Miniprotein binders against Ribose-phosphate pyrophosphokinase 1 (prs1). Designs and how they scored, part 23

Target 1, 284 residues: Ribose-phosphate pyrophosphokinase 1 (prs1), of Archaeoglobus fulgidus (o29666)
Amino acid sequence: MVILVGGTNGLMALKVAKISGLPLCYSHVDRYPDGEKYFRFASNIDGEDVVIFNSMHPNPDEIIFETLLIAETAYSNGARSVTCVFPYFAYARSLDTVKGEALPIKTVVKVLKAAGVKKIITVDFHLQENVFGVEHVDLTGMEKLAEYCLEEFSDSFTVLAPDEKAAFWAEKFAAKANCDVVALRKIRIDAENVIIDDLRTGVEGDVVIVDDIVSTGGTVCQAARIAKRAGARRVFVACTHAILARDAMMRILESGIEDIVSTDTILSPVSHVSVADVIASALS
Short names: E, the ipSAE of ESMFold2; O, the ipSAE of OpenDDE; V2, 0.75 times the mean of E and O plus 0.25 times the DockQ between their complexes.

## First folded at step 17 (miniprotein)

Design y3 (from x5 with L72F; at its last look DockQ between E and O 0.86; V2 from the best seeds 0.77)
Fold by ESMFold2, look of step 17:
Structure y3 (fold): chain B 284 residues (1-284), chain A 112 residues (1-112)
Amino acid sequence: as target 1 above (284 residues)
Amino acid sequence: SPEDKIEELLQLIEKLIDRIEKLAEKIKGDPRELLKEIYELAEAIYRLFDELLKLGNPDIAEEVLQLAEAIFDLLEEIYRLARQGSPEKLRDKIKRLAELIQTLADKLEQLS
């Protein structure tokens, strides 16, 4: 088994190789003047099981296509198998569509399988079900996030899930932190009105809002507002994947959220919690 | 070609060092603009490291491995200090960041 450094998020590949002791292989990735991708292995990978690291951010379409090129090229050069580690897997918003709407996760998994990807490893995969049709291992960063929050944010807090879907990850986090979980439910009546459920118990002390993904920050800012009106002292955010789109970081800091932490599935100035050891253990 | 890409990346590094040095001039300016520039600078540096690893050169990958943790930890600390408004500590860390990025540039030139 060899870990390819030339995929996107090569720093995660390096960290995982260092922890696991697995050997590295190298590749040259570039662009032609017209923007088409160039790829070539720089190491002999004949007979090897190749592991590709590609976190699907910030350019998911480009990264998905790059993954297909690498997988096909690996087999053309004699690889025995290709495993893909996607620390952040994009296009996993929903399985529910309206008439005429694309279901992009279906397209992505189909082309990955067609390229010969044998096994997929993710961290806190948003859909929470196996959509791949190949071996899939979903890992979690929630325990490491909980440890960080206990050490760096507060030694005592309530976990708040900003919506029903987030409760899944909030419960994993809270199990490690040995604390209570409160989940918000939002019922949108119209464009201007949302009914809030499940915070009628009140909250005192510090609160950590937990979700797998923070994108524009709107959900966590709304949850923080609710928590503060219910009595919270300080509000923090912990998430696996900090997308932080559309100036979200400034919005979060201005909303009265005390601090935010994420894992390094997406690098940012707040990605203080590494999941490299969790991934390395899955490759052992 | 790999040689053309290395020259391109060295020019990018020169621009990044200039941005880092000019960041010290912004410490007493608008805090929102300071934080925004630090965040964007961090993203550019993360992309630089990904591009260096895509060259397919084991010696460059070794240098990246040696410097990345220190640079990334420093970026995180710079961002936190900028939030806190600690001008003297922030200035020192910005200068250290420029030194580490320059070290990377020097080593890349030696390996080219």
Scores: ipSAE 0.787, ipTM 0.900, lowest interface PAE 1.1, mean pLDDT 88
Fold by OpenDDE base, look of step 17:
Structure y3 (fold): chain B 284 residues (1-284), chain A 112 residues (1-112)
Amino acid sequence: as target 1 above (284 residues)
Amino acid sequence: SPEDKIEELLQLIEKLIDRIEKLAEKIKGDPRELLKEIYELAEAIYRLFDELLKLGNPDIAEEVLQLAEAIFDLLEEIYRLARQGSPEKLRDKIKRLAELIQTLADKLEQLS
């Protein structure tokens, strides 16, 4: 087994290789002036199980195509198998569609399989199930996040899931932290308006809002306001994938959230937790 | 060519260093603007490292990893300090960031 250095998650690849002791293979990745992608393996991979690291951020379409290109090239050069590690996997927000609407996850899965990908490893995959039709291992950053929060934020807190779906992640987090979970409930008033049910039961002490993805910050900000109204002392946020734009971060700070932590699945100024060791353990 | 790519990266680094140095001028200004600039700078630096690793040079991998870790930790610290309003400490860290980025440039030059 060899770990590919290249693409958009090269640093993760290096970290995982260092921790696991697995050998590295190198590649040249470039783009022509007209925008076409260039890829070439710089080492012999004949007979090897190749592990590709690629995060589907910030350009998921490009990363998907690049991954396909690498996978097919790997087999053309004698690779025995291709495993893809997608610490963050995009296009996995929903399985539901309306008439005429695309379901990108089906397309993504189809082309990955067509390229010969044999195994997929993710971290806190949003759909919480195997949709790939190949071997899928979903790892979690929640335990590491919980450890961090206990050390750096508060020695005692209540975990708050901002919605029902987030309860899945919150429970994993809370299990490690040995604390209680409270889940907010989304109430749809109409097709366009969703309200979050208020915490009828008061919250005492510190609160950590837990979710897999924080994108615009709207959901966690709303949860923070609810927690504060319910009597929370301090409110923190922990998430695996921080897809935070600068404006999202400002919104979070203005909402009364004390601090936020994420993993290095997506690099940001708040990516204080590494999941490289978790990934390394899954490969070795 | 790899040589052309290295030159492009060196030019990018030069621009980043300029941005880092100018960031110090914003410490006494609007905190929101400062945080915005730090966030954008961090993103640019993350992308720089992605591009560096795409060169596929095994000789720099370990050095790049070490430097990346130091730089990323420093970026996190800079962000934290900016939030807390510690101007003197922040200034020192910004200076250190520029130095580390320059070190990266020096390493790249050795490869050309």
Scores: ipSAE 0.705, ipTM 0.864, lowest interface PAE 0.9, mean pLDDT 91
ESMFold2 (binder alone), look of step 17: mean pLDDT 85; pTM 0.861

Design y4 (from x5 with L35F K36M; at its last look DockQ between E and O 0.80; V2 from the best seeds 0.79)
Fold by ESMFold2, look of step 17:
Structure y4 (fold): chain B 284 residues (1-284), chain A 112 residues (1-112)
Amino acid sequence: as target 1 above (284 residues)
Amino acid sequence: SPEDKIEELLQLIEKLIDRIEKLAEKIKGDPRELFMEIYELAEAIYRLFDELLKLGNPDIAEEVLQLAEAILDLLEEIYRLARQGSPEKLRDKIKRLAELIQTLADKLEQLS
């Protein structure tokens, strides 16, 4: 088994190789002036099980196509199998669609499978189920995030899930932190109107809002205002994937959130929690 | 060609070092501008890591691995110091960051 460097978030591949002791293989990745992608293995991978690392941010369409090129090229050069590690997997927003709406995860899964990908490893996959039709291992950064929050944010806090879906990750986090979870609930008033229910019981002390993804920050900012109104002392955010679109970081800090931490599935100034060891264990 | 890509990356690094050094001019300015530039600078540095690794060179990959942890720690520190308003310490960290990025350029020049 060899770990290929040269994808997006290639530092993760390097860290995982160092921790696991697995050998690296190298590639030259470039782009022609007209925008077409170039790829070539720079190592002999004949007979090898190749592991591709690609985090699907910031250019998921390009990264997905690159993964297909790499997988095909690997088999053309004698690879025995291709495993993909997607520390962040895009296009996993929902399995529910309205009439006429695309379901992009179906398309992405179809082309990955057609390219011969045999195993997929993700971290805190948003859909929370195997949609791939191949072997899928979904890992979690929530225990490591909980350890960080206990060490760096507060020795005692309540976990707040900003919606019902986030409760899944918030409960994993809270089990490690040995603390209580409170989940906010959306109330549908009619077909076009939704409000977030206030906390019925006050909260005292520090609060950590937990979710898998923070992108624009709107959801966590609203949850923070609700927590503060309910009596929270300090409000923090922990998430696996900090996409942090455009002005999101400033918006989060201006909302009264004390600090935010994420894992290194997407690198940022707040990606202080590494999941490389969790991924390395899954490859051993 | 690999030689053309190396020259392209050296130009990118040169611009990046200029941006890092100019970050010091924003320390006393609008905090929103400072935070925005820190995040944009960090994004550019992370992209540089990926571009260096795309060369397919084991020596560059080892250098990235050796320096990345220190660079990531500095970016975290710069983020925290910007929040605290500690201009002297922030300037020192910005200078150190530029030095580490220059080390990547020096290694890349050895390949050409």
Scores: ipSAE 0.812, ipTM 0.908, lowest interface PAE 0.9, mean pLDDT 88
Fold by OpenDDE base, look of step 17:
Structure y4 (fold): chain B 284 residues (1-284), chain A 112 residues (1-112)
Amino acid sequence: as target 1 above (284 residues)
Amino acid sequence: SPEDKIEELLQLIEKLIDRIEKLAEKIKGDPRELFMEIYELAEAIYRLFDELLKLGNPDIAEEVLQLAEAILDLLEEIYRLARQGSPEKLRDKIKRLAELIQTLADKLEQLS
């Protein structure tokens, strides 16, 4: 087994290789002036199980195509198998569609399989199930995040899931932190309007809002406001994938959130927790 | 060519260093006003790591790995200081960031 250094997650690849002791293979990745992708393996991979690292951020379409290109090239050069590690996997927000609407996850899965990908590893995959039709291992950053929060934020807190879907992540987090979980109920009134049920029971002490992804910050900001109104002392946020735009971060800071932590599935100024060791353990 | 790409990256690094230095000069009052600029700079540096590793050079990769932790930690500190509003400490850290990025450039030049 060899770990490919290339794509958008090269630093993760290096870290995982260092921890696991697995050998590296290198590649040349570039673009022509017209925007076409260039890829070439820098070493012989004949007979090897190749592991590709590629978080689907910030350009998921490009990363998907790049991954397909690498996978097919690997097999053309004698690779025994291709495993893809997508610490962050995009296009996994929903399995539901309306008439005429695309279901991107179906397309993504189809083309990955067509390229010969045999195994997929993710970290806190949003759909919480195997949709790939191939071997899928979903790892978690929630335990590491919980450890961090206990050390750096508060020695005692209540975990708050901002909606019902987030309860899955919050429970994993809370299990490690040995604390209680409260889940907010998201009530969709219409396609555009969502109301979050208020915390009627009150909250004492510090609160950590837990979710897998923080994108616009709207959900966690709303949860923070609810927590504060319910009596929370301090409010923190922990998430696996911080895809926050700069304006989202400003919104979070203005919402009364004390601090936020994420993992290095996506590098950001708040990526204080590494999941490289978790991934390394899954590969070794 | 690989050589052309290295030159391109060196130019990119030079531009980043210039941005960092200019940012340091702008720190006079409330550093929170520079928060967005700092955030964008961090993003640019993250992308730089990716581009360097795409060269497919093991020696460059080793240097990136050695420096990345320090740079990432420093960016985090800079971000925190910007939030807290400590201009003097922030300025010092930003200068240190420029030094680390320059070190990366120097290593890249040696390996080209």
Scores: ipSAE 0.767, ipTM 0.890, lowest interface PAE 0.7, mean pLDDT 92
ESMFold2 (binder alone), look of step 17: mean pLDDT 78; pTM 0.759

Design y5 (from x5 with E43M; at its last look DockQ between E and O 0.89; V2 from the best seeds 0.79)
Fold by ESMFold2, look of step 17:
Structure y5 (fold): chain B 284 residues (1-284), chain A 112 residues (1-112)
Amino acid sequence: as target 1 above (284 residues)
Amino acid sequence: SPEDKIEELLQLIEKLIDRIEKLAEKIKGDPRELLKEIYELAMAIYRLFDELLKLGNPDIAEEVLQLAEAILDLLEEIYRLARQGSPEKLRDKIKRLAELIQTLADKLEQLS
């Protein structure tokens, strides 16, 4: 088994190799002048089980195509199998569509299978179920995030899930932190507007808002305002995948949120919690 | 060509070092602008790691691994100090960051 270095989030691949003792496989990735991708293995992978690391951020379409190209090239060069580690997996917004809408997770799964990917490893996969039709191992960063929050944010807090789906993640976090969870409920105002219902009970002390993904920050900022109105002292955010658009960080900090932490599934100034050891354990 | 890619990355690093050094000029300015630039700069540095690793060179990969913890810790400290408004401590950290990024450039030049 060899760990591919290159593509996106290559630092994760290096860390996992160091922790696990697994050998590294290097690659040359470039572009032709017209923008087409170039790829070549820089290591001999004949007879190897190849593990590809790619977080699907910031350019999920490019990263998906790169993954397909690498997987095909691996088999053409004698690889025995291809496993993909996607610490962040994009296109997993929903399994529900309206008439005429694409369901891109179906397309992504189909092309990964066609490229011969036999096993997929994710961290806190948003759909919370195996949609792949191949072996899928979904890992969690929630325990590591809880440990960080207890050590660095507050020694006593209530966990707040900003919506019903976030309760799944919040419960995993709270089990490690040995604390209670309060879940907010979202209300659809119209096709383009969703708000979080006000909390009808009080909250005392510190609060950590927990979700798997923070993108524009609107959901956590609204949850923070609700928590403050309900009596919260300090509000923090913990998430697995910090997408954070250009101004999301500033919006979060200006909303009365004291601090935010994420895992290193997507690197950022707040990705203080590594999941490399969790992933390394899953490869053995 | 490999030579063209190395030259491209050296130019990228020069621009990053210039941006890092210009952070010192922003210390006493708008705190919001400073934090936004620190965030954008951190994201550019993380992308640089990926671009360096795409060269497929084990010596570059080892250099990235050796420096990554220090660079990540330093970016976290710079971010925290910028929020606290501690200009003298922030200047020292910015200078150290530029030095670490220059170390990557030096390694890349040795291979060309």
Scores: ipSAE 0.744, ipTM 0.878, lowest interface PAE 1.3, mean pLDDT 88
Fold by OpenDDE base, look of step 17:
Structure y5 (fold): chain B 284 residues (1-284), chain A 112 residues (1-112)
Amino acid sequence: as target 1 above (284 residues)
Amino acid sequence: SPEDKIEELLQLIEKLIDRIEKLAEKIKGDPRELLKEIYELAMAIYRLFDELLKLGNPDIAEEVLQLAEAILDLLEEIYRLARQGSPEKLRDKIKRLAELIQTLADKLEQLS
């Protein structure tokens, strides 16, 4: 088994290789002036199980195509198998569609399989199930996030899931932290308007809002406001994938959130927790 | 060509260093603007790491790995300090960041 250095999140690949002791193979990745992608393996991979690292951020379409290109090239050069590690996997927000609406996850899964990908490894995959039709291992950053929060934020807190779907992640986090979980309920009024139910029982002490993804920060900011109104002392946020789109950090800071922590599935100034060791353990 | 790409990256690094140095001038200004600039700068540096690794050079990769942890930690610290409003410490850290990025450039030149 060899770990490919190429594409996005190359540092993750290097860290995982270092921790696991697995050998590296290098590649040349570039673009022509017209925007076409160039890829070439820099070493012989004949007979090898190749592991590709690619977080699907910030350009998921490009990363998907790149992954397909690399996978097919790997097999053309004698690779025995291709495993893809997508620490962050995009296009996994929903399995539901309305009439005429695209279901991108179906397309993504189809083309990955067509390219010969045999195994997929993710970290805190949003759909919480195997949709790939191939071997899928979903790892979690929640335990390490919990450890971090206990050490750096507060020695005692209540975990708050900002919606019902987030309860899955919050429970994993809370299990490690040995604390209670409170989940907010989303009430859809109409197709466009969602109201979050208020905390009826109140909350005392510090609160950590836990979710797998923080994109615009709207959800966690709303949860923070609810927590504060319910009596929370301090409010923190922990998430696996900090996309932090559209000035999310400014919103978070203005909402009264004390601090936020994420993993290195997506590098950011708040990526204080590494999941490289978790991934390494899954490969070795 | 690989040589052309390296030159391009060196120019990019130079621009990043300039941005880092100018960041020091914003410490006494609008804290929101400062945080925005720090965040954007950090993201640019992360992209630089990816681009360096895409060269496919093991020696360069080793140098990146050696420096990356320090740079990543420093960026996080800079961001935290900016949030807390500690200007003196922040200036020192910004200077250190520029030095580390320059070191990366120097190593890249040596390996070219």
Scores: ipSAE 0.772, ipTM 0.889, lowest interface PAE 0.7, mean pLDDT 92
ESMFold2 (binder alone), look of step 17: mean pLDDT 85; pTM 0.848

Design y6 (from x5 with L75F; at its last look DockQ between E and O 0.88; V2 from the best seeds 0.77)
Fold by ESMFold2, look of step 17:
Structure y6 (fold): chain B 284 residues (1-284), chain A 112 residues (1-112)
Amino acid sequence: as target 1 above (284 residues)
Amino acid sequence: SPEDKIEELLQLIEKLIDRIEKLAEKIKGDPRELLKEIYELAEAIYRLFDELLKLGNPDIAEEVLQLAEAILDLFEEIYRLARQGSPEKLRDKIKRLAELIQTLADKLEQLS
């Protein structure tokens, strides 16, 4: 089994190789002048089980196509199998669509299978089910995030899920932190307009808002305002995947959130919690 | 193509070092602009790691691995210090960041 270097968040591949003791293989990834992708293995991978690392951010379409090129090229060069590790997997927001709307996870899964991907490893995959039709191992960063928050944010806090969907992740986090969980309820006013229902009871002391993905920060900012009105002392955010789209970081800090932490599935100034060891153990 | 790519990356690194040095000029300015540039600079540098790894060179990959923890730790410290308004310590960390990024440039120059 060899770990391929050259994907997006390639540092994760390097860390996992170091922890696991698995060897690396190398590739040259480039572009033609017209923008077309170029890929070539720079190592002999004949007879090997190749592991591709690609976090699907910030350019998910480009990264997905790159993964297809790499998988096909691996088999053309004699690879025995291809496993993909996607520390962040894009296009997994929902299985529910309105009429006429694309269901992009279906498209992504189809093309990955067609390229011969045998096994998929993810971290905190949003859909919570195997949609791939191949072997899928979903790992979690929530325990590592909980340990960080206890050590670095507060030794005593309440866990707040900003909506019903986040409760799954918040409960995993809270079980490790040995803390109470409170879940807020989203109220959908229009197709794209949502507000978060107020807490029925107060909350005291420090609060950590927990979710798998923080993108624009609107949901966590609203949850923080609700927690503050309910009596929270300090409010923190922990998430697996900090996309932090547009100016989300500044909006989060300006909303009265004390700090935010994420895992290293997407690198940023707040990605202080590594999941490389969790991934390494899954490759054993 | 590989030699053209190395030259392109050296020019990118030169621009990133200039941006790092310009952070020091923003320390006493608008705190919002300082934090915004810290975030954008970190994204650009982490993108640089991926571009370096795409060269397919084991020596560069090892250099990235050896430097990455220090660079990530520096960005964490820079982010925290920018929020706390600690200008003297912030200047020291920005200087150290520029030195680490220069080390990547030096390694690339050895390849060309």
Scores: ipSAE 0.822, ipTM 0.914, lowest interface PAE 0.8, mean pLDDT 89
Fold by OpenDDE base, look of step 17:
Structure y6 (fold): chain B 284 residues (1-284), chain A 112 residues (1-112)
Amino acid sequence: as target 1 above (284 residues)
Amino acid sequence: SPEDKIEELLQLIEKLIDRIEKLAEKIKGDPRELLKEIYELAEAIYRLFDELLKLGNPDIAEEVLQLAEAILDLFEEIYRLARQGSPEKLRDKIKRLAELIQTLADKLEQLS
């Protein structure tokens, strides 16, 4: 087994290789002036199980295509198998569609399989199930996040899931932290308007809002406001994948959130927790 | 060519260092603007790591790995300090960041 250095998650690849002791395979990746991708393995991979690292951020379409290109090239050069590690996996927000609407996850899965990918590893995959039709291992950053929060934020807190779906992640987090979980409930008023049910029960002490993805910050900001109104002392946020734009971060700060932590599945100024060891354990 | 790519990256690093140094000028300004710039710089540096690793050079990769942790930690500190309003400490960290990025450039030049 060799770990490929290339793509958008090369640092993760290096970290995992160092921890696991697995050998590295380097590559030359470039782009022509017209935008076409160039890829070449820098070493012989004949007979090897190749592991590709690519978080699907910030350009998921490009990263998917690059992954396909690498996978097919690997087999053309004698690779025994291709495993893809997508610490962050995009296009996994929903399985539901309306008439005429695309379901990108089906397309992504189809082309990955067509390229010969045999195994997929993710971290806190949003759909919480195997949709790939191949071997899928979903790892979690929630335990590491919980450890961090206990050490750096508060020695005692209540975990708050900002919606029902987030309860899945919150429970994993809370199990490690040995604390209680409260889940907010989304109430759809109409097709366009969703309200979050208020915490009828007061919250005492510190609160950590837990979710897998924080994108615009809207959901966690709303949860923070609810927590504060319910009597929370301090409000923190922990998430696996921080897709935070600069404006999202400002919104979070203005909402009264004390601090936020994420993992290195997506690098950001708040990525204080590494999941490299978790991934390394899954590969070794 | 690989040589052309290295030159391109060196130029990019130079521009990034200039931006980092100019960040110091924003310390006493609008906090929102400061944070915006920090995030943009962080993203640019993360992309730089990717581009350096795409060269396929083990020596460069080793250097990136060695420096990345320090750079990442430094951005975290810079971000925190920017939020807290500690201008002198922030200036020192910004200077250190520029130095670390320059180290990458120096190593890249040695390998070209």
Scores: ipSAE 0.781, ipTM 0.897, lowest interface PAE 0.6, mean pLDDT 92
ESMFold2 (binder alone), look of step 17: mean pLDDT 82; pTM 0.801
ESMFold2, look of step 18: ipSAE 0.737; ipTM 0.878
ESMFold2 (binder alone), look of step 18: mean pLDDT 82; pTM 0.805
OpenDDE base, look of step 18: ipSAE 0.728; ipTM 0.872

